# Miniprotein binders against a2bj90, part 29

Target 1, 235 residues: a2bj90
Amino acid sequence: MSRSARRKTSALNTVLRVVEVFASIQGEGPFTGTYSVFVRLAGCNLRCPFCDTRYAWSLEAGKPLGVEELVEEIARYEPSLVVITGGEPLLQRHPLNSLVEGLESLGLRVQLETNGILPAPARDEQLWRVYHVVSPKDVPVRVPGAKLHPSWVDYARATGRAWFKFLVANEQHVREVAEYVAKLGIPRSRVYIMPLTPEKLDMKELLELHSRIASLAVKWRLNFSPRLHLLVQLP

## First folded at step 14 (miniprotein)

Design MX2
Fold by OpenDDE base, look of step 15:
Structure MX2 (fold): chain B 235 residues (1-235), chain A 83 residues (1-83)
Amino acid sequence: as target 1 above (235 residues)
Amino acid sequence: NPDDEDEAQWLLKLARIYQRAAEQAARRGDYDKAIFYLDLAIELLEEALELFSNPEIRKQIEQELQTVKERIEAYKKKLEEQK
């Protein structure tokens, strides 16, 4: 392979398709309340009917950004956490590993949001070192083509850096989650249930739904994830 | 049981929240999303129906269930017409 071909392949591994970069509070999962920069990557391998970020489904919805430029942009916010989200961030796995390397070199903590369809990080990936919140789309809501990759269970056990977040509407959904995680051998301490909120709920309805699902979390001995950003009206 | 009645009323309320979300999605042409929320509404209405003993309330829920099912079939047809 010519020196030119290696430079072109290295350059291709340093560009991400990015929809948006913004600062907010992490509203969900184990890092709830953390001042975070969100990097929403373009492209998704699912078409979830309940997705609130449909504009990120196409790779073409993202702008090409260099990893170095993106690291500098993120660093200007002085975040307590960098949240990599999008459609499915792991569709851009190669440049994403380079991004993680850049962010970690600055001492920034990184959390990935993923649907868990693609394989968990391997030990030789920079992604192995970061935190992961996996949001399975096969239970209790069944999105066509969604299946949790088994390697996420192994990764969670090996590293302690993965959590699993499930959307639920009622007690039956919570039961299905409990059965699913028991079957897979996912520790309950790594499981979060989160209310399935439709768009444009009023604050009273939103709070009542949070209260009902939180009570179910206690009853079923699972962690509760709020949608804190919706409760406090942040992006 | 007062607790069962409170839960049944909540499930009915939540089902109606999802029905409103479905209507909003359908108005935008998002029939996949509309069907998804109506399927959730059916599950919740069926669960509420099991908890209600009052025959008049049960009849109302059964009528609401039928209306939601008909709406799903109408949205499935519209979704097919978009393909």
Scores: ipSAE 0.860, ipTM 0.945, lowest interface PAE 0.5, mean pLDDT 94
Fold by OpenDDE base, fold request of step 20:
Structure MX2 (fold): chain B 235 residues (1-235), chain A 83 residues (1-83)
Amino acid sequence: as target 1 above (235 residues)
Amino acid sequence: NPDDEDEAQWLLKLARIYQRAAEQAARRGDYDKAIFYLDLAIELLEEALELFSNPEIRKQIEQELQTVKERIEAYKKKLEEQK
């Protein structure tokens, strides 16, 4: 490879398209209640009709930020966790590995949110070392073109650093999740069900929906993910 | 069973929550989201219909189902007009 090709590949590995950076509480999954910095990356490989972050679907919706500058920005918040989210963060896999390396060098813990369509991290990636919450979009709600990549099941078994989070509305959805994870050989201890909430729910209705889905989680022996940020009115 | 009736009433309530969300989405021109919530409302209404034995309640749910289906078809047309 010419010196010019190495410089172009190095420059491509040092810049992320970022929609927003903010501090809040992680409202979902195994890290619920954790003081976190959220990094929302631009670009998505899906067009989910229920997506609340449609503004992040285009890569052009993000600003180009250097990895070093972004690490310094995140570190100023003194977070207990860095949550990498967006549309689909793994569309920016190369600079994302550089970001993870920078954050881990400061002793910061990292959690990725992904739709699981793209391959899981390989052992030689910095992403191998972090936590992953995979949100499949093929069960129980079927988004066209969504399919969980099989390597996420292998990654979960090899590392214990992956969880699977599913949106559900009723017991039939919970049944479909239970059957799906059993078929894939995903341990129930790694599975979270979460209420499928519409935007701008009344707080009483939101709480009742949480209660109903939590009861189903107990009945079906699955973990429950709240939408804590909605319950406590945080970003 | 009292438990089945409580569950059926909840399913009806949740179906109506999704119908309201669909109407709000449609008012914003977000017909794909509106259709998605109405499809969920259909599933919940159909499940509730199986749990109710009262003929008058069943008739009301069947009428609500028909109204939701007609609304989906109207929103599909509007979604096509946006393309």
Scores: ipSAE 0.845, ipTM 0.939, lowest interface PAE 0.6, mean pLDDT 94
Fold by ESMFold2, look of step 15:
Structure MX2 (fold): chain B 235 residues (1-235), chain A 83 residues (1-83)
Amino acid sequence: as target 1 above (235 residues)
Amino acid sequence: NPDDEDEAQWLLKLARIYQRAAEQAARRGDYDKAIFYLDLAIELLEEALELFSNPEIRKQIEQELQTVKERIEAYKKKLEEQK
């Protein structure tokens, strides 16, 4: 069998546990504003107290979907970007690589969101070729058990396809982020700070928090990430 | 310094936003989230306290800090009961 046929056959046999698939706008990070399809995978290796998606923590929260079926569902939305998120998507690494293969065969651009605890992609993985937004949880908020795997810095240097995003509330947090990324050798151009927003802010409070964190981003010469979907009230 | 006073007022406002978020989380039974937001509120109140010299304002912030710490202890008990 040809290499293309073997890959298609392999995709038919792999299953992902999926919590939800929906269209929206990517509200965070370097692709903010892009019409996207979100694929939320089940399972997480953390229990962050601030997590907005606790319903995805358990692998049991996901419905088993075949990779080919999922690719077809995603394609029907005609997305400009496919965002793979979760929980922690790298807990389902093998079938995730199959999904990426299928999406890339259709020319679809893919971004993965990860807490960075599991290692960055190897060169022979389909995940090597996609974009990654890595959100370490060991600074500034220091979630127990969170530790950025050092391979993500090497991956970012080798490929230019990773960015690092941090939740911050104040300047002390921003200083901690700046020290952390400097120590790891992560250039500021790859770093985003994002406001630590509670779930139920009124619009005035949400805008004021965005303004304060954006001003800190300028002061510290870091990129600012909004939570645009909250500002425009999309999922 | 106008920037310091603006920052101090913002820190107080943000601390109260997180206290409200903690109450909302606690009403849903999410005591770990509630504690997280109260810990942030403490950080912000302590930072604001450092910027104010007015004794009436400092007294009010210190009382607010004590109240938040008591809420944290109450929520920690609730969280342990869920285990």
Scores: ipSAE 0.844, ipTM 0.932, lowest interface PAE 0.7, mean pLDDT 92
Fold by OpenDDE base, fold request of step 20:
Structure MX2 (fold): chain B 235 residues (1-235), chain A 83 residues (1-83)
Amino acid sequence: as target 1 above (235 residues)
Amino acid sequence: NPDDEDEAQWLLKLARIYQRAAEQAARRGDYDKAIFYLDLAIELLEEALELFSNPEIRKQIEQELQTVKERIEAYKKKLEEQK
């Protein structure tokens, strides 16, 4: 490999397309209630009809940021967790590994949000060391082109650092999730169901929906994810 | 069963919430999202219909289902026009 090819690969590994960086409380999944810095990466391999962050679908919607600069920006918030989200963060896998390395070097915990279409981290990736919340888009709602990559099940089994989060509206959706995870051999302890909240719910409707889905989680012996940020009116 | 009636009433309420969300999405030209929420509303209305024995309530749900289906077809046409 020529010196020029190594320099181009090095430069590609040090820049992320970032939509936004903000501090809030993690409202969802196993880290609910954690003071977090959210890094929303640009680009997505899906076009989910229910996506609330459509502005992040294009890579061009993100600004190019150096990994080192981004690590410094994140560190200024003194977060208890760094949440890497976006469209699909794993579209920027190479610079994302560099970001994780930088954050881990500061002792910062990292959680990735992914749709699980792209392969899980390999053992030699920095991403192998972090937490992952995988949100499949093939069950119970079916997004065209969504399919969970099998390596996420293997990663979850090997590391204990993956959880699977599903949007649900009713008991039928919860049943489909239960069947899906059983078929894949995903332990229920790694499964979260979350209310499929429509836009502009009032607080009473939002609370009632949370209550109904939480009751289904108990009935089906699954974990419940709130949308805590919506309940407490945080970003 | 009073529990089935409570659940059926909830499903109707949730279906109507999704219908409102669909209308709001459609007003923004987001017909993909509108169709998605209306598909969810259909599923909930169909489930509610199975739980209700009252013929007047069943008739109302059937009418609401038909209205939602017609709206989906209208929004599909609008979505095709955007391509």
Scores: ipSAE 0.847, ipTM 0.940, lowest interface PAE 0.6, mean pLDDT 94
Fold by OpenDDE base, look of step 19:
Structure MX2 (fold): chain B 235 residues (1-235), chain A 83 residues (1-83)
Amino acid sequence: as target 1 above (235 residues)
Amino acid sequence: NPDDEDEAQWLLKLARIYQRAAEQAARRGDYDKAIFYLDLAIELLEEALELFSNPEIRKQIEQELQTVKERIEAYKKKLEEQK
């Protein structure tokens, strides 16, 4: 292999396409309320009609950043959690494993957000060690081309480091989620339902929707995820 | 049942929230997003219709459902014109 081919392969494993890096509160899932640095990666394998981050769909929307530089940038925020999100972070799996290794070497906790279409981490990946929130796009809302990869269920059972988050609007959606997770053998303790919030809701409507979906979560014995950042007007 | 009526009123309110979101998306040319929210509005209106016994309210919901369905077809046409 030529020196040029080795430099290209090393560069592919050490560079991420990043849309944005910012500090906020994790507003969703099992880590709600945690002071977090968000790393939004570019590129997505879906085109969800309800996506609030359409600007991240193209890989070209991200700037190339070195893993080492990105680790240093994240560390300056002194986060309680690093949240890797974007379009679909697992499209950049190789440099993402290097990022996780760097962050864990500093004692930082990492949580990944994924749509669950791509395979779960293997035992030899650095990603195996981190927390994962999987947001399936096939139930109850069906996005074309979305299918949960079966390996996420196996990963959840093997590690206890995965949760599944579902967008819901009504009780019928909650029923469909309950049936889906029962069929897959996902424990209810790992399932979150979250209100499907349209853009530009007023605070009163937003609170009422949260209340209604939270009541359904109790009724159906599921965990509730707020959209806390919307409720407290944070990014 | 008073509880069914409260739930039905909520479903109507939520359906109208999604309809407003659809209109805002359509104004931006986001017809895929508009259709998505109108499909949700249909599901909620149909559920509300099952809970209401009042014939006048039922008739109003049926009219709203028809209007939403017509908007979906109009937006589907617009979405195809963008391709």
Scores: ipSAE 0.859, ipTM 0.944, lowest interface PAE 0.5, mean pLDDT 94

Design MX4
Fold by ESMFold2, look of step 14:
Structure MX4 (fold): chain B 235 residues (1-235), chain A 83 residues (1-83)
Amino acid sequence: as target 1 above (235 residues)
Amino acid sequence: NPDDEDELQWLLKLARIYQRAAEQAARRGDYDKAIFYLDLAVELLEEALELFSNPEIRKQIEQELQTVKERIEAYKKKLEEQK
């Protein structure tokens, strides 16, 4: 690569636009209950009406942070898991791979949260070795422009490091999820259903919704994801 | 039977939870979110109608459903005004 081209690529790879970094508990999916540091990256390729993190939609919502600085900040928390989320983190794919490299060099375990529209990691990416929770937005809730890239299913089969998480409100939604994952060949053991929870539910309503969706998970032989952080009032 | 009555009450309760969520979203100007939650309420009310034949219960659900659909149209107008 020429000196000019290498310099520009390197500069882009060393900076991420970050909305927030904070410690909490992973409240959703296969790592529920794990002491985690969350890194919320700016930018999203969707505008989901139910999104609870609309403040991360614009890339301009994030502040530039150097990857090496970010790795050091994350490491000071001594996390058991680093959760990279957003918006949609894969919009910043190149510097994200640099962040993953830095975190893995310190022995830190990394999990990515993605809407799955952009392709799964290639074998030569640092992201290949990371855990992924993929939340397709084309079923049962249909967000315009949300189409799961088929490479995520291939990635999940090849690596065992991806799970698929779906927001559901009722049994009809669960049926739609079951049909969708069966058609794509996603094993039930990799599928989570999670309550579609509006903001500001009282605790009784939150628990009832959890109970109803958990019962459906058992009935349909799917995994259940709580929103544990909401139940215990953590960010 | 008791299980059918429990399911009806849950469907109605959840529909009202989403209607309240829609009102809260609309108060913040998030009309796309409000419409999304009202669409969920419509789905739940329509499911309730498919399960139950009692004429008085059906009439109540149908009136609630009509009210929700009117709110959806009102919020769609508000959403266009924000464009």
Scores: ipSAE 0.832, ipTM 0.924, lowest interface PAE 0.7, mean pLDDT 91
Fold by OpenDDE base, look of step 15:
Structure MX4 (fold): chain B 235 residues (1-235), chain A 83 residues (1-83)
Amino acid sequence: as target 1 above (235 residues)
Amino acid sequence: NPDDEDELQWLLKLARIYQRAAEQAARRGDYDKAIFYLDLAVELLEEALELFSNPEIRKQIEQELQTVKERIEAYKKKLEEQK
């Protein structure tokens, strides 16, 4: 391979398709309440009917941004956490590893949001070092083509840097989650259940749904994830 | 049991929330989302029927359930027409 071909391949590994960058509070999972910069990457390997970020499904919905420029943009917000989300961030795995390297070099903590279909990070990836919230789409709600990759269970056991977040509507969904995580050998301390909230709930309905699902979390001895950003009307 | 009645009223309320979400999705031509929320409403209405034996309430739930199922089939047909 010519020096020019290596430079072109290195340049391709340094560009991300980004939909949006914004500062807010992490509303979900183990980092709830953390002042965060969100990086929403373009492209998804699923078409979840309940997705609230459908505008991110196409890679073409994202603008190409260099990793260095994106690191500088993120750093200006002085975040307590960088949340990498999108459609499915791991579709851009190569430049994403470069982004993580850049962010960690500045001492920034990074959390990835993933649907868990693609393999967990390998030990030689920069992504191995960061936190992961895996949101399986095969239980209790079954999205066609969704299947949790087994390597996420191994990664969670090896590193302690993964959590699993499930959307639930009722006690039957919570039961299915409990059975699923028991079967896979996922520790309950790493499992979060979160209310399946439709779009445009009023605040009273939203609070009642949170209360009902939180009570089920206690009953079933699982962690509860709010949708805090919806409760406090943040992005 | 007052706790059972509270749970019934909650299941029915949540089923209606998902039905409203489905109608909003269907108005936008998003029949995949509409069907998804109606399937959740079916699950909740079926759960309500299992928990409660009052004949008048059961009849109401069964009627609502039938209406939701018919709406699912109508939206499936519309989804096929979009393909």
Scores: ipSAE 0.847, ipTM 0.936, lowest interface PAE 0.6, mean pLDDT 94

Design MX6
Fold by OpenDDE base, look of step 15:
Structure MX6 (fold): chain B 235 residues (1-235), chain A 83 residues (1-83)
Amino acid sequence: as target 1 above (235 residues)
Amino acid sequence: NPDDEDEAQWLLKLARIYQRAAEQAARRGDYDKAIFYLLLAVELLEEAAELLSNPEIRKQIEQELQTVLERIEAYEKKLEEQK
């Protein structure tokens, strides 16, 4: 490979397409309540009908940002956690590994949000060291083209750094999740169910839905994920 | 069973929440989202109808269900027209 080709490949590994960077609390999953900086990456391999971040589906919706500049921007917030989300962050896997390396060098904890379609991190990736919340889109809701990559189950077992979060509306959805995780051999302690909230719920309806799904979580011996940011009116 | 009636009333309420969300999506031209929420409303209405013993309430749910199904078909046509 020519020196020019190596410089082009190095440049491709150092730039992310970023939609937004903001500070809030983690509202969902095992890190609920943590003061976090969110990095929303552009591009998604799905078109979920219920997606609340449709503006992030195109890679062109993101601005190109250097990894070093992005690490400095994140560090200024003094976060307890860095949450990498977006459309699908793993579409930008190479520069994302560089971002994780930079953040870990500062002692920052990193959590990835992914739909689990793309393979789990390999042992030689910086991404292997971080926390992952995998949100399958094949159960109980069936998004076309969604299928959990089997390597996420292996990664969860090997590292203990993965959790699985499922959107549910009723007890039938919770049953389907329970059957699915049993079939895949995912430990129930790593499974979260979360209310499938439509846009623009009033607070009373939102609280009632949370209460109903939380009761189902207890009944089915699964973890409950709130949508805490919606309950406290944070981004 | 009082517990089944409470659950059925909740399911009906939730179905109506999703129907409102579907209407809002359809007004924006997001017919894929509208259909998705209406399909959830169908599942919830069917479950509520199974839990309720009152034949008049059951008939009302069946009528609501039919209206939702007709709306799905209408939005499917709209989604096809956008392709």
Scores: ipSAE 0.856, ipTM 0.943, lowest interface PAE 0.5, mean pLDDT 94
Fold by ESMFold2, look of step 15:
Structure MX6 (fold): chain B 235 residues (1-235), chain A 83 residues (1-83)
Amino acid sequence: as target 1 above (235 residues)
Amino acid sequence: NPDDEDEAQWLLKLARIYQRAAEQAARRGDYDKAIFYLLLAVELLEEAAELLSNPEIRKQIEQELQTVLERIEAYEKKLEEQK
């Protein structure tokens, strides 16, 4: 692409702190099952006790990588989806927008995972045009400092490019989620409930928890998100 | 009620899963994670007790609940010591 080549110098000067890049499947949310490259950015504005990726909390955990170099690395995997996750990727918003620009110039589809504390994309950001899975941590589990920024609901209504995903363990949690999304005016079609799985479950326990939460999703007319990568033992 | 009995047994099983997860986290020094899972276990034990009418079973659940609450206090002290 001649356009990408002419812009190489600008993207080369923008740096992201990256913990890991790897290929796998997207195991959660609306794109479950998609062959994906995951880009885990360093830094997080939360310290969730249940976090599975504590190694990404510190910005110092990330290796500085030039955006253009990162785009080329991602492209070599030939992904069907690029999943940008972290920590909290929006802590690196400026270079993240540059990464998205580079990926989109190659026709690559991008999904962002965010805890929703920082504001949703503005119309003039490259992030405006990508898909977002927003995982609020203020319901049903209330992590200190976790308030969902209200712009995400406005963004979802304006664009249709955001979904909301909640970790739940029982029906009380599902009821709390249902009340929360109803109050915010989020249609149930954009809401996923997902099993709150601790580390090192055996397969029978993992399947039982999935089954129970999936049954609740049907009962409450919400979407169910598996943790498919755990079920099939992928990273 | 058989449906309530089945649900209560699942809730007890899940509470045990979270208690085990808490112990594993505590062995690694992750006392915040341990406390989080024990608080989930408390919620599940309370819910299970509400579903059951047998007073002997409810008493056993209440005893388990007291043990979990004591573990939470112990881990809270450990977490403070890490600061």
Scores: ipSAE 0.827, ipTM 0.928, lowest interface PAE 0.8, mean pLDDT 91

## First folded at step 15 (miniprotein)

Design NA4
Fold by OpenDDE base, look of step 19:
Structure NA4 (fold): chain B 235 residues (1-235), chain A 105 residues (1-105)
Amino acid sequence: as target 1 above (235 residues)
Amino acid sequence: SPEELLKELERVIEEIDETLEKVWELVAKALEAERRGNLKEAERYQREALELMRKAAELARRALELAKKIGHEELAEKIKELLREIREYIELIERLIEIIREARE
């Protein structure tokens, strides 16, 4: 590659389209309860009917931010974890690697949230080093075009830095998840089930749903993810 | 027959799903090409993805016509939603192509 091509690839690799940056508690998955800065990236390759962040679906919903500026903004919060989320963060894979490099240089832990359609990180990517929570959208509620890329299973086995989180509403969904992860050879210790929450649930209904799904997690010997942020009314 | 139309509709919906899967596979290949610094190849894959997504839109229109012929209003509305999503995906891929193009210039 010519020096010019490296410089031009560097510029594209330094800007992210960001919807929002905020501090909160990680409410979901293996890092539940962690004081975190959330970076919500713009653009998604899915239109999940149950998505609570529909405003992030378009790339145009995000503002262009430089990686360096974003690292500085994140660092000001003194987070215990940086959570990269959005629509689908891996649509911005290259500048995201640069972001991870910057954050890791400050000793910050990083977790990525992904739908798992795009390939897992390769060994030469900065993303290889971070934690990943993969939320497949092919099971139990199939979103059209959603298919878990097989490299995520390999990545999970190779690194131990991936978990799989599934949205479930009932025992049939939990069964389907159990069958799916068994078929793919995903260890149950890496599987989380989380309540699928309709938009219109009150707090009582939300708690009842959590209780039901948690009981199913025990019955099916799966990990349970709360939606803690909803329970404690944080973003 | 209504039954034949329903079977055709189911087939078309399945073909849409498969087409969308292929689109995201191509997008994945584009991102991999970009990682390797081959922006020309990346753009090619994204353009192929765009073509398939346009095909998905045509299939969705056909599915909508079939649903209307059967008189399945609820299914027709679901297909309209899917068609809207496909249009938004077209816009997404077009923007991804533009980003790659800007990187090449």
Scores: ipSAE 0.767, ipTM 0.889, lowest interface PAE 0.6, mean pLDDT 93
Fold by ESMFold2, look of step 19:
Structure NA4 (fold): chain B 235 residues (1-235), chain A 105 residues (1-105)
Amino acid sequence: as target 1 above (235 residues)
Amino acid sequence: SPEELLKELERVIEEIDETLEKVWELVAKALEAERRGNLKEAERYQREALELMRKAAELARRALELAKKIGHEELAEKIKELLREIREYIELIERLIEIIREARE
């Protein structure tokens, strides 16, 4: 093959469009509190009204980075967890599987964040072995086109490596989430409810909202996820 | 009559949502084909997804016309937002096709 053709084929499986790489604390979900490196991939298949990362929506917001170089950059942080997020990371599925392979070869633990519209990993994918936090956007407030792919529930049961996280503001939202997860057969042990935090909350309001949602989590026997990074003022 | 226009508007809005769901299913098939190295198949699925997304834009324009004819200004503004989002999805899919074509050529 010509050099140009080889480069393009290699780029398809070894180049990712990356918005940012940074170290922080995982503030949400089952790995809350873990020293993490975040890799934010460009491109999204939703336009959620309260998205905190609108700057990652366009594929053009990302710089092309080689997977090998990215693995080396991540490793220099010595993370306890690598969090792959975005936009929607599964839009770059092929090179993402290459990144996961590289990270796992170094013994690095990986978690992916996804809106769950695209299917769960197949058994022969590198992504099969990583942890997933799935945030469906068709409940409590439906985003057009958002539909959780049914394979995520099957994947969670088969592997124990997926959890489902929902933004809620009040008890009516919690009731809707509870009905949704019961209908889909998602066990309560895999469900997190998390405060829907408006842009302009002060610390007192943030704590009050956390208290209310945490109390609802206890009442409904669901897991609670904080927005810990907001409480401790980290990115 | 306003009742007939509202029924048609509701039908069109439902069709937009169903069309978007189908687009993402086609994109999922394209991504699986990419993973297996079948770039011809990957491009075919993305082009099908693009055609359906263009249909979604057409439906959104029709829904906007109906909302304006009924005089439902708040709904018309929400449909304008949806149309802008659909155009951004078209751009996304077009870019995904370009990436596949670069690898093929």
Scores: ipSAE 0.856, ipTM 0.928, lowest interface PAE 0.6, mean pLDDT 91

